# Miniprotein binders against q53ft3, part 55

Target 1, 195 residues: q53ft3
Amino acid sequence: MFGCLVAGRLVQTAAQQVAEDKFVFDLPDYESINHVVVFMLGTIPFPEGMGGSVYFSYPDSNGMPVWQLLGFVTNGKPSAIFKISGLKSGEGSQHPFGAMNIVRTPSVAQIGISVELLDSMAQQTPVGNAAVSSVDSFTQFTQKMLDNFYNFASSFAVSQAQMTPSPSEMFIPANVVLKWYENFQRRLAQNPLFW

## First folded at step 19 (miniprotein)

Design ta14
Fold by OpenDDE base, fold request of step 21:
Structure ta14 (fold): chain B 195 residues (1-195), chain A 97 residues (1-97)
Amino acid sequence: as target 1 above (195 residues)
Amino acid sequence: SDREELIELAERAAFKLEMALQWLGDGDPEFAKRIIEYAIRLLREIEELATTPEEEEIVEQAIEAAQEALQLLEQGKPDEVEEILQEAIELLEELIQ
């Protein structure tokens, strides 16, 4: 029903079902993780009027799990990105996962998804700054991509005096790349979905 | 105190309305509606705690705005909801000051 993605790691599509309405993913070496994507696989939707509350748990200094509500997924928003870095010092939240005797290695955290009524979810308060806006994330990614391309292209820039004739190659003035970059950035700032 | 409770509820209501805006932006008007409905319940509690005519008026306007937003969503007009919810949030911020 659910998948979990950490950048640089294999996607997890086999959650441990700990109850009829509760699913858990293990996150080894969680301290190196900045963001986690939780998503529905698309095989089974939430029942009508229901969604998923997404929790993060990490072991405290005593090895006891500390649970925090990150946010939500629904049929209308079947995927979400959560920032889990910096949550290590947060206060624990109420959670539906009870005292799971999970023999936790100190380096393993968990993502828990609880299937709940939307009305109940609406009353819950996620921890601050955990949920990342999809629009903001897209804009940031696009800007990073643009910067990467510009830097890459600019690294090949040479003056006319530095040019060696290469009849088999076409050359584009650096100003064209710069102009493109500036125009694209402007349009992106005006409307992230301008294409 | 009643004032402290009013402020706490107002902050919570504002947070919920902001959350509703976010979920509208994410393309889930159904969940946004549920959030707004809950916010209205909070606003009703605030109304009961209001002690001045000014507070009562502000809360009433916030309730009206939230209800209008809900109606627009039910009518399938999400594009008009953002401004109204923002107004309600601003009213709540005024109430807290």
Scores: ipSAE 0.746, ipTM 0.919, lowest interface PAE 0.5, mean pLDDT 88
Fold by ESMFold2, last read:
Structure ta14 (fold): chain B 195 residues (1-195), chain A 97 residues (1-97)
Amino acid sequence: as target 1 above (195 residues)
Amino acid sequence: SDREELIELAERAAFKLEMALQWLGDGDPEFAKRIIEYAIRLLREIEELATTPEEEEIVEQAIEAAQEALQLLEQGKPDEVEEILQEAIELLEELIQ
């Protein structure tokens, strides 16, 4: 239902479901992460009148999880970028994950998504400066998805000398993908809303 | 004290109205509507704590503005809501002084 993306890492699309309405992504080596993108995959929307509260959890000095509300995703805003670089020493928030989501590995944090009523979400207060503006969110999300696409496509690259004949397949020279990538980045930097 | 509680509620209501404006700008008027509805609940609590005619008038005007914003969102007119909510926020800042 959800995806989780950090720049330079593989997109996570298989959340651990820890309850009927609660989903978790692990973030190893979280101290090196500045931003995280949470998004809906587009296959399953939230039920009517519901949305997702997005939390960040990290282990405190005693190894106990500290949960902080980052913000929300909804059917009307199905993706968001959250800044987590400033959150690693803050106080915890009220949260619905309970003891069942105890992070026991000192270098692993978690992103939690709780499916809740919009009316309940409206009463919650995210930690300050976690959410990035919608324009910045689109630009950063797009850049991270472009990077991941290029890395993914490049992992299948072979030289012409390594090719095996395959008459039922079509091929695209790798330099076409690179040129498209470079052109799209240039256009996005000049006008983030050019589409 | 009742005055300190009134100020805390006013700050929280103003924060929620600012959050609603952000969500309108992000293109989600449905969630913005829920946030405004919660802000109105906070404003009604402020109304119970108000002790002066000036405080009562300010909170009444803030409630009226927030209710008008909800009506405009229900009519599909989110572009008309920004100024109204900004006025409500300014009224709440007067309560805080």
Scores: ipSAE 0.709, ipTM 0.892, lowest interface PAE 0.8, mean pLDDT 81
Fold by ESMFold2, look of step 19:
Formats: structure tokens, sequence, C-alpha cells
Structure ta14 (fold): chain B 195 residues (1-195), chain A 97 residues (1-97)
């Protein structure tokens, strides 16, 4: 239902569902992460009158999770960029995830999404300076995301003369990825909100 | 004290009205409407704590402005809502001072 993206990493689209209304993405090596993008995949919208509260969790000095409300995603605003670089030593906030018995290692943070009533979400207050609404910040994240995807895909490129037969696998010509990359960059430069 | 509670609630209500402006600007009037509805609940609590004619007038005007903004959103007239919410925020800032 949700996606989670960090610049320089593969997009995650398979959240761990820890309850009927709660979804989690693991963020290994979280100390190197400055921003995270949370978005709806578009296949399943929130039910009428509902939306998603987005939380960030990191382990404290005792290894216990500290959860902080970052902000929200809704059917009307299905994606958001959150700055987490300043939150990794902050105070925890009230959160719905403790009862989920979430298991984690000391170097792994988490993004949690709790599906809730819009009326309940309206009463919640995100931690300060977490939500990023600047077009410049979004463009920076998007460019890094595009570069990461292209570099990753290109790292598997082989010339046709060096291909080995793999009849059970499907292949994409490398120029298809490059054409998509170039087109997306052009559109982003013309209108950062075209999507 | 009751004055300290009134100021705290006024700060929270102003924050919520500013949040609603942000969500309107981001193109989600449905969630903005829910935030305004909650802000009105906070304003009703302020109204119960108000003890001076000045406090009572300010909160009454803030409630009327927030209710007008909500009504305009329900009527599909969002282009006038920003000014009305800014007015309500300014009233609350006077109350806080």
Amino acid sequence: as target 1 above (195 residues)
Amino acid sequence: SDREELIELAERAAFKLEMALQWLGDGDPEFAKRIIEYAIRLLREIEELATTPEEEEIVEQAIEAAQEALQLLEQGKPDEVEEILQEAIELLEELIQ
C-alpha cells in the first residue's frame, strides 16, 4: 500500500504489516540517512475518512525503540518528504506501535505508518521541522533517487557479445532505462510537481 | 492557572490553524477541514476559560472566523479561506500576549 525511499538506496514497496492497520519499513544504517520519502503506491487508497500517521523509530542507548511522529500522508496528499537527520537523539512521542512487539537490531531504525481516522490525525502534532515541503529539497531527493536507480541498473549491464543464455529470465535493454531517466529529468526540471 | 491554560490552548489552536493553511496549500482541503474542526474544539475550551470581556470578544471572533472558513470549504470556495484563517490566527496571537 505504501512505499519508502531513501536517497542512495533501493525503494521499498513491501512494508512489513505488523497489524491490520500498521505497516513498517526497516532502515538499516539509519545514522547515514538524512531524509526519507513516504508515499502511497496508488493501488489501495485509504478508506473514506482515514489517512496515515507516519512515525520514525530509532533505538535509544538501551536498545529500546524511540518513536516520533513525522507527519501524515492522505489520499489528498499521498506523498511526503521527512527530514530525520535531527531526530536521532530526540525525545519520543506518543505512538501506537509499542503494542506490536516489533523486533529490531540496535543499528536499525524504522518508519511506521498507522492507518487512522482523519479526525484523530488532526489532533496529533508532529515533531518540529520533520516535514519538508520545500520544492528544492524534493528535487534534491528525487535526483539522488534517480541517480541511484540508474547506477544500480547499469551495474548489471553487459554487452550483447558477453551475454550468457538465461532463457528463464527477462531482460531490459539498457537504453530503455536511460531513456526513462532522461525523460524524467526533463519533466522534473520543467515542473517539479508534474507527477 | 486558568490564564496559563487559556494561553496554552490559544497557542495550540493557532498552531492548528497554521497547519490547516499548510494542508490547503498542499492541495488537501479534506484534511485541512478536519484540522479546522479540531481547532474550533480548542477555541470552545478557550471560551470556557475566558474571564474578561476582552478575552471573550477575541475568542468569539476567532470562533466565528474559523467557522466561516469551514463553511467556505464545505461550499467549495477555498480562495477566501486563507485570509480568514490568518485573521483567526492574529486574534489568537493577541490573546496570547
Scores: ipSAE 0.669, ipTM 0.882, lowest interface PAE 1.1, mean pLDDT 80
Fold by ESMFold2, fold request of step 21:
Structure ta14 (fold): chain B 195 residues (1-195), chain A 97 residues (1-97)
Amino acid sequence: as target 1 above (195 residues)
Amino acid sequence: SDREELIELAERAAFKLEMALQWLGDGDPEFAKRIIEYAIRLLREIEELATTPEEEEIVEQAIEAAQEALQLLEQGKPDEVEEILQEAIELLEELIQ
């Protein structure tokens, strides 16, 4: 139902469902993470009138989970980027995961998604500066992707002297897009902020 | 005190109206509408705490602005909502003073 993406890591698409309405992704080595992308896969939408409250959990110095509300995803806004770098020393907030007393490795955090009524979500207040505008971050990502593709594709251009069809026209091999795609996917899996 | 509680509620209502503006800008008017509806509930609590004619007038104007914003969203006029909600936020900032 949900995906979770962190720079330099494979996208996670198999959340652990810990209750009928609660889903969790583990984040090993969370101290090296600055941003997390949470998104709906598009296979199963939220029920009518519902959405998802997104939480971040990290272990405190005693190994106890500290949960903080990052923000929301909805059918109308099915993806969001959250900044977590400033949250790893913050105080916890009210959260719906209190019954989840799961023993944790000290260096593993979690992203929790709780499916809730939109009216209930409207009452909740995310921690400050956790949500990053997905439009601005998407625009920066898209621009870096376009620059990366242009520079990569240009390195495979063949001169007109190598072509039979037309000396006034430049051609590129059909698989340039595929090579760019494969390289981009590898880099995205390694570091979504590689730009 | 009642004034301290009023200020706290006004800060929360202003935050929610700003959040609604952000969700409108992100293209989710349905959730934005729910946020505005909650903000109106906070404003009615402020109305019950208001003790001066000035406080009562400010919160009444903020409620009217938020209600007009909801009507405009139902009419498909989200561009007109931004200015109205910003006015409501400015009214709430006067209460916080």
Scores: ipSAE 0.718, ipTM 0.893, lowest interface PAE 0.8, mean pLDDT 79
Fold by OpenDDE base, fold request of step 21:
Structure ta14 (fold): chain B 195 residues (1-195), chain A 97 residues (1-97)
Amino acid sequence: as target 1 above (195 residues)
Amino acid sequence: SDREELIELAERAAFKLEMALQWLGDGDPEFAKRIIEYAIRLLREIEELATTPEEEEIVEQAIEAAQEALQLLEQGKPDEVEEILQEAIELLEELIQ
């Protein structure tokens, strides 16, 4: 139902369903994360009159989870970008996830999505500055994500002479990635919301 | 105090109306409507706490603005809502001063 994306990391499409209406993504090494994208996969919409409250949790000095409401996703707005870098020292808020037996590794945070009534969501107050609302911030984040991906992919580039034969493996020419990158950047510059 | 509570509620209501504007901008009028409906409930609570005719007038105008916004959204006219919600926010800011 949901996906979670951190720049420079693989997309997560398999949330842990901790309840019928609650989903959790683990975020290892969360201290290095600035932004998180939460999005609907498009397979299952929210029921009528419902949406998703998006929470962030991190372990405090005692290993206890501190939860904060980041914002919301809905059928009308099926994806959102959240800045979490400034939240890592904030105060906890009320959350619907209870005492989850989260393997409390001090380096792992979580994104929690709670499916709730829109009327209930409307009464909730996200932590300040978590939701990236500005087009400029979105563009900057997207550009950084693209750059990170390109750099990562390019680091694995080898010449044909350097390739180890693997008949069962498919290969993508590096030029394809570069062309995609250039095209995407061009489109992003023209319209940050082209996609 | 009642005044402190009034101010707190007014701040919350203003925040919600700002959120509604943001969500309208994001293309989700349905959720925006829900937010505005909640803001109206807050405004009604403020109305009950108002002690002066000036406060009563300000909050009543804010309620009217928010209700008009809802009607416009129900009519499928989101483009006309922004100015109305902004007016309501300004009224609430006046109430807090």
Scores: ipSAE 0.744, ipTM 0.919, lowest interface PAE 0.5, mean pLDDT 87
Fold by ESMFold2, fold request of step 21:
Formats: sequence, structure tokens, C-alpha cells
Structure ta14 (fold): chain B 195 residues (1-195), chain A 97 residues (1-97)
Amino acid sequence: as target 1 above (195 residues)
Amino acid sequence: SDREELIELAERAAFKLEMALQWLGDGDPEFAKRIIEYAIRLLREIEELATTPEEEEIVEQAIEAAQEALQLLEQGKPDEVEEILQEAIELLEELIQ
């Protein structure tokens, strides 16, 4: 139902569904991540009157998850870009002899999406400046994500003559991806906030 | 105590109205409407805490502006809402002062 994209990494389109209304993406090596895009794949909309609350979780010094509300996605705004670099644990303990704290906690963070009523979501307050709200920076980030996705998908293109038969696999013609890419660019140019 | 609670609610209401403006700019007036509805509930709590005629007048004007914004959104006129919400936010900023 959802996708998760980090610049320079493969897009994730297979969320772990941990409950009927809850979905999770793992983010290994999360400390190197500055921004995350969460989006709806477009196949299944939220039920009427519902949307998605998007959370970021990282392990604290004790290995316990610390969940922070980043913001929301809805049928009307099916994608959102979040800055997470300022949300990482930067606080540490000082030692007289120097050395950094050694934390033996898991280094995997998570993006969680909880499907909830819009009225409930409206009462929630996202942390800090997690959402990117500048139209200029949003447009530039969106264009980079679009190019990254298109280049990734195109790198796997093969001609039909070069394919090994795999009847159990699903295939998508490359021109479908190109058509989507071109249409997306046109819509972005007309309205940078259309998505 | 009551003044500090009033300021906290006013800051929260102003934040929600700013959030609603952001969601209108993002093209989702339905979610923006629900955010404004919640902001009005916060404003009514502020109204209960108001102890001076100035405070009462400011919050009453903010409620009227937010309600007008909701009416315009229900009529499918999101383009007309921005200035009205900005007025409500400015009123809340006066209240916080």
C-alpha cells in the first residue's frame, strides 16, 4: 500500500504489515540518512475519513524504541518528504578520559505508518521541523527522487529476446515506467504540490 | 496558571491553523478542514479560560475567522481561506503576548 524512499538507496515497496492498520519499513544504517520519502503506491487508497500517521523510530541508549510522529499522508496528499537528520540521537554522556559512548543497541530504525481516522490525526502534533515545507526545496527533492527511481528501474530493463522464461514472475513493460515518469514531470511543473 | 494554560492552548491553536494553511497549500482541503475543526475546539477551551474582556474579544474574533474558513472550505473555496486563517493566527499571537 505504501512505499519508502531514501536518496541513494533502493526504493522499498514491501512494507511489513504488523497489524491490519499498521505498516513498517526497516531503515538499516539510519544515522547516514537525512531525508525519507513516504508515499502511497496508488493501488489501495485509505478508506473514506481515514489517513496515515507516519512515525520514525530509532533505538535509544537502552535499545528501547523511541517513536516520533513525523507527519501524515492522506488520499489528498499521498506523499510526504521528511527530514530526519535532526531527530537522530545526538545527546551523549561526557567522560573525563574522552572516548565516545559505546552503545550496543540495534542500529536499525523504522518508519511506521498507522492508518487512523483523520479526526484523530488532526489532534496529533508532529515533532519539530520534520516535514519539508519549502516549495523550492520540495520541488528539487522531488525531481531528484523521480530521476533516481527512473534510473534505477531503467537499469533493470532487458529486451524480450534477452529474457529467461519465468512464468511465475510479473513483468512491467519499460514504456509504462517511462510514461509515468514523463506524466509526473509534467504535473510537477504545473503544480509542484500536486502529490 | 490560567494565563499560562491559556497561552499554551493559544500556541497550540495557532500551530494547528498554520498546519491547516500548509495542508491547503499541499492540496488537501479535507484534512485541512479537520485540522481547523480541532483548532476551533482549542479556541473554545481558551474562551473558557479568558479572564479579561480583551482576551474574550480576541478569542471570539479568532473563532469567527476559523468558522468562516470552514464555511468556505465546505463550499469548495479553498483559495479564499488563506487570508482569513492568517487573521486568526495574528489574533492568537496577540493573545500569546
Scores: ipSAE 0.688, ipTM 0.885, lowest interface PAE 1.0, mean pLDDT 79

Design ta14
Fold by OpenDDE base, last read:
Structure ta14 (fold): chain B 195 residues (1-195), chain A 97 residues (1-97)
Amino acid sequence: as target 1 above (195 residues)
Amino acid sequence: SDREELIELAERAAFKLEMALQWLGDGDPEFAKRIIEYAIRLLREIEELATTPEEEEIVEQAIEAAQEALQLLEQGKPDEVEEILQEAIELLEELIQ
């Protein structure tokens, strides 16, 4: 249902489902990560009136997870970019993932997606500076990049019926993300405003 | 204090209206409507905490603006909403001063 992308790394399209409505991606060597892209695969939409709250967790000095709300994805905005580099020293926020006894290595962070009611999401406050502001030119660029990525990647989505049987999910091959990245970088180099 | 609570709620309401503008810009009027609806609830709480006629007038105008914005979105007119939401935000900023 969801994908996660860090620049320079392979795309993750297989989230660990920790509950019926909760999904988690592992991010190794998280201290070197500046931005994370979270996106819907396009095969299964959110139910009507629902969306996804996106959280980031990292281990504190005691190895305990610190969770922070980054922002949201919805059917209307199925992808978003989050800055996580400045969050590593922040205070924890309320989160729906509970005390997950996840034996975490100190270098591994997590992205968590919780499927929630839009009305509930509207009441939540993301941490400052996590969501790339859509107001500035960089935000516009980011949004266009995400849209381009989503459209390209989703066109190559394969049902599990064509793979190992997992009928409820579709997969996007990692090579598709690589091709997108290469093409996007080429176009950006030619014209930063190619859209 | 009641005044401190009023200011906190006003800041939160302003933040929510700004968030609604962002989500409209991102092309999701549905979620923007939900955010505005929540902001209106916050504004109603502020109205109950208002102690001066000036505060009451400002918050009433903000509620009217937010409701108009919501109505326009329901009518499928998102292009007319930005100016109205900006007005509501400015009213809340005035309330906090």
Scores: ipSAE 0.738, ipTM 0.918, lowest interface PAE 0.5, mean pLDDT 86
Fold by OpenDDE base, second read of step 20:
Structure ta14 (fold): chain B 195 residues (1-195), chain A 97 residues (1-97)
Amino acid sequence: as target 1 above (195 residues)
Amino acid sequence: SDREELIELAERAAFKLEMALQWLGDGDPEFAKRIIEYAIRLLREIEELATTPEEEEIVEQAIEAAQEALQLLEQGKPDEVEEILQEAIELLEELIQ
């Protein structure tokens, strides 16, 4: 249902479902993370009248989780970017994950998504500065992600002459990746929220 | 005090209306509607705390603006909502001065 993306890291599409209406992503080495993208996979929409409250949790000095409301995702806005780098010293807010025995390890933060009524979400107040509202920031983040992916993929590029038979593997022409990259950039330029 | 509570609620209502504007901009009029509906509830609470005719008038105008915004959204006219919500926010700012 949900995906989580950190720049320079692999996309996470398998959230831990800790309850019927609650999903959690683990973020190892969270201190190096500035921004997180949370998005719907597009396979399952929110039920009518419902959306997702997005929370961030980090361990405090006592090792106890501190949860903060970052913002929201909805069927109408299925993705959002959150800045988490400045939240490390913040106070915890009321959160729906407190009663759950979620195994936590030191240095691992969590993104929690709680499926809630829109009416309930409307009453909640996200922590300040968490939501990245600037289109520019979003574009920059996305561009970095794209560049990272392209660089990663291109590092595996080989000429046909260099290819060794590997029947168990599928091969994608590098030009396909390039075309995807170019198309994505074009779409991003036209509408930074095209997804 | 009642005045302190009024100010707190007004600040919260203004914040919610600003959020509504943001979500309208993000292309989710449904959630924006829900936010506005909640803001109206806050405004009703403020109305009950108002002690002066001036406060009552300001809150009433804010409620009318918010309701109009909601109606426009229900009619599928989000482009006309921004100015009205901004007016409501300004009214609330006046109330907290």
Scores: ipSAE 0.758, ipTM 0.923, lowest interface PAE 0.5, mean pLDDT 86
Fold by ESMFold2, last read:
Structure ta14 (fold): chain B 195 residues (1-195), chain A 97 residues (1-97)
Amino acid sequence: as target 1 above (195 residues)
Amino acid sequence: SDREELIELAERAAFKLEMALQWLGDGDPEFAKRIIEYAIRLLREIEELATTPEEEEIVEQAIEAAQEALQLLEQGKPDEVEEILQEAIELLEELIQ
């Protein structure tokens, strides 16, 4: 239902579903991350009157999770960019993930998405430094990035007949993914609005 | 004490109206309406705490502005809402000071 993207890393499209209405992405090596993009894949919309509250969690010095509300995604705004570099010493928010026994390692943060009523989300207050200006530009950037990745990766697709031993599965050579990321990173560094 | 509580509610209402403006600019008037509806509930709580004619007039004007913004959003006119919400925010900032 959701995707999670960190610059310089492969996109995650397979959230861990920890409850009927709660989804989690692991963020290993979280201290090197400044921004995350959370987006809807477009396969399943939120039910009418509902949306997603997006949280960031990191372990404190004792290994205990600290959860902070970053903001929201909705059917009307299905993608958002969040700055997390300033949140790793912030105070936690009230959150719905506290009793779920989510497995984590000491150096792994998480992005949590809780599907909730829009009326409930309207009453919540995100942490002050999470919002990123020009959200529409980042949304268009993310959509163009996904389209670009799809078109590039599909041009290198090989049939199972060219490989062994997975006859029911399609594979992509690792060089294709690396080339795409390197090309995109280079273009972004030269012109952040190149799309 | 009542003045301190009134200021806290006014700060929250102003923040929510600014949040609604952000969501309108992001192209989601449905969620923006829900945020404005919550802000109106905060404004009605402020109205219960108001003790001076000036405070009462300010909060009534803010409620009227937020209600007009909702009507315009229901009519599909989000472009006309920004100035109205900005005026409501300025009224709340006056109330806080």
Scores: ipSAE 0.716, ipTM 0.897, lowest interface PAE 0.9, mean pLDDT 79
Fold by OpenDDE base, fold request of step 21:
Structure ta14 (fold): chain B 195 residues (1-195), chain A 97 residues (1-97)
Amino acid sequence: as target 1 above (195 residues)
Amino acid sequence: SDREELIELAERAAFKLEMALQWLGDGDPEFAKRIIEYAIRLLREIEELATTPEEEEIVEQAIEAAQEALQLLEQGKPDEVEEILQEAIELLEELIQ
């Protein structure tokens, strides 16, 4: 349902589902992270009238998690960029992630997504300056996302001779993915907001 | 104090209206409407805390602006909403001075 991207790292598409309506990504070496992108995979939309509250959690000096609301994702805005570098000394806020039986390492932070009613989300106050709306940041994100997707998809590429018969599976030619990538890059260069 | 509470609520309401503007810019008028609806509830609370005719007038105007914005969004006219929300924000800023 959700993906998480940190620049220079592999994209994460498998969130840990800690509850029916709660998902968590681990962020190792979080102190080196400036920005995080959270996005919907497009496979499952939010139910009508619902969205996602996005939280950041880092360990305090005692190893206890400090949670902060970064912002929101919705069906109408399925991706967002958050700056987390300046939040690492902030005060904790209320969060829906109670005592999670997650092994916490001092160097590992977390991104939490809580599926909630839009009306409830509207009442919440994100921490200041967490949401990044700069065109430059978006362009960088888009490029990183595209690169990660292409690299991921290409890692599964096999020649016809290497294919194992699997009649129940659908296959996409690698050249289709490449062509899509090239076309997307061209459009992005022309207008970063073409989508 | 009542005055301190009024100021806090006004700051929150202004923040929410700014959020609504942001979300309109992000292309999600549905969530923006929800935010505005909540801001109106905050404004109603402020109205109850107002002690001077000036405060009452300011908050009433802010409510009217927010309601108009909401109506325009319901009518599918998001382009006309920005100026109205900005007016409401300015009114709230005046209130907290």
Scores: ipSAE 0.744, ipTM 0.918, lowest interface PAE 0.5, mean pLDDT 87
Fold by OpenDDE base, last read:
Structure ta14 (fold): chain B 195 residues (1-195), chain A 97 residues (1-97)
Amino acid sequence: as target 1 above (195 residues)
Amino acid sequence: SDREELIELAERAAFKLEMALQWLGDGDPEFAKRIIEYAIRLLREIEELATTPEEEEIVEQAIEAAQEALQLLEQGKPDEVEEILQEAIELLEELIQ
């Protein structure tokens, strides 16, 4: 029903089904993982009115699992990218996976998918910044950020004649900023996921 | 306090509406609708906590905006929803100030 992908690793398509509505993937050497892709295989859709809550579990210093809600997958959005780097300092949240007798090695994390009602999922709050926004939203955000930066920087632009000598300060020509901006926009337009 | 609870709920409602916008952008209007429906429930709770006519008016306008967004989604017009949801979010931000 589900697949899990870590960049540079083989795709996992065989989740451990720990319950009728719960699936788990093991992620060895999880500390080296920045992003995880969770996706539906397309063989079995969610039942009507249902989707999947995606959780990340890592062992704490005591070897106890810390679970965090990353986000969601649905029939309408059958795949999602999650950033798991930096979550190691996060607080644990409530999760539906209970005490799983999963033999955990300290280097192995888990991705858990719980099939739940969409209405229930709507009430849940994922950990911040885990879900990578859609390409379009990311592109829009990036563009807004770039525009904001350019506008800010340009507001300080002065002609050489207007410059006050400040030998202790470094100055960047406005044209350099503009060229950077144009190049970045071009790259973003070519591949919004070039980062 | 009631005021603290109101603020907390308003922040949560705003977050949910932002999440709805995100899911609309992801191409899942169905889940976005469910999120908006939940946000409306939160807004109703806020309405009950409102103590001033100004607060009541702001939250009512937010509810109306969210409901309009929901109706538009049901009509298959997701492109018209973004501005309305943004308005609702701004109203909630005003409520928190």
Scores: ipSAE 0.747, ipTM 0.918, lowest interface PAE 0.5, mean pLDDT 88
Fold by OpenDDE base, last read:
Structure ta14 (fold): chain B 195 residues (1-195), chain A 97 residues (1-97)
Amino acid sequence: as target 1 above (195 residues)
Amino acid sequence: SDREELIELAERAAFKLEMALQWLGDGDPEFAKRIIEYAIRLLREIEELATTPEEEEIVEQAIEAAQEALQLLEQGKPDEVEEILQEAIELLEELIQ
């Protein structure tokens, strides 16, 4: 029903079903993880009026699990990206997974998905900054990409007087690149989903 | 105190309306509607805690905005909802000051 993806790792599609309505993924070496993607496999939808609350758990200094609500997945939004790197110092929240006697190695965290009523989910408060807006993420990524490209290209800029003749090469004026960059930024700012 | 409770509820309601905007942006108007419905319930609780005419007016306007947003979503007009929800959030921020 669910999948879990960490960048640089193999996708997990075999969640441990700990209850009829609860699923858990193990995340080894969780301290190196910045983002987690949780998604529906598309084989089984949520029942009408239901969705999934997504939780993250990590062991505290005593080895006890600390659970935090990251956000939600629904039939309308079957995948979500969560930032977990900054959550290691957070306070625990109420969670539906109870005292799971999971033999926890200190380096293993968990993603828990609880199938719940949408109305109940609407009343829950995720931890701040965990849920990455698709729009915001895209905007940030695009902006970073643009900045990276511009900086890279600009590092090769030379004046005409400094140019070595290369008749076989085509040259683009730096002002053209800058103009493109500015226009793209304006368009992105107006509508991040203009494409 | 009643004032502290009012502020807490207002912060929570504002947060929920912001969440609704996010979920609309993610293409799930159904869940956004559920969030707005819950926010309206919170606003009703705030209305009961209001002690001044100014507070009552602000909360009433926020409720009207949230209800209008909900109606627009029911009509399949999510593009018109953002401005209205933002207005409701601003009203709640005014209430907290």
Scores: ipSAE 0.747, ipTM 0.919, lowest interface PAE 0.5, mean pLDDT 88

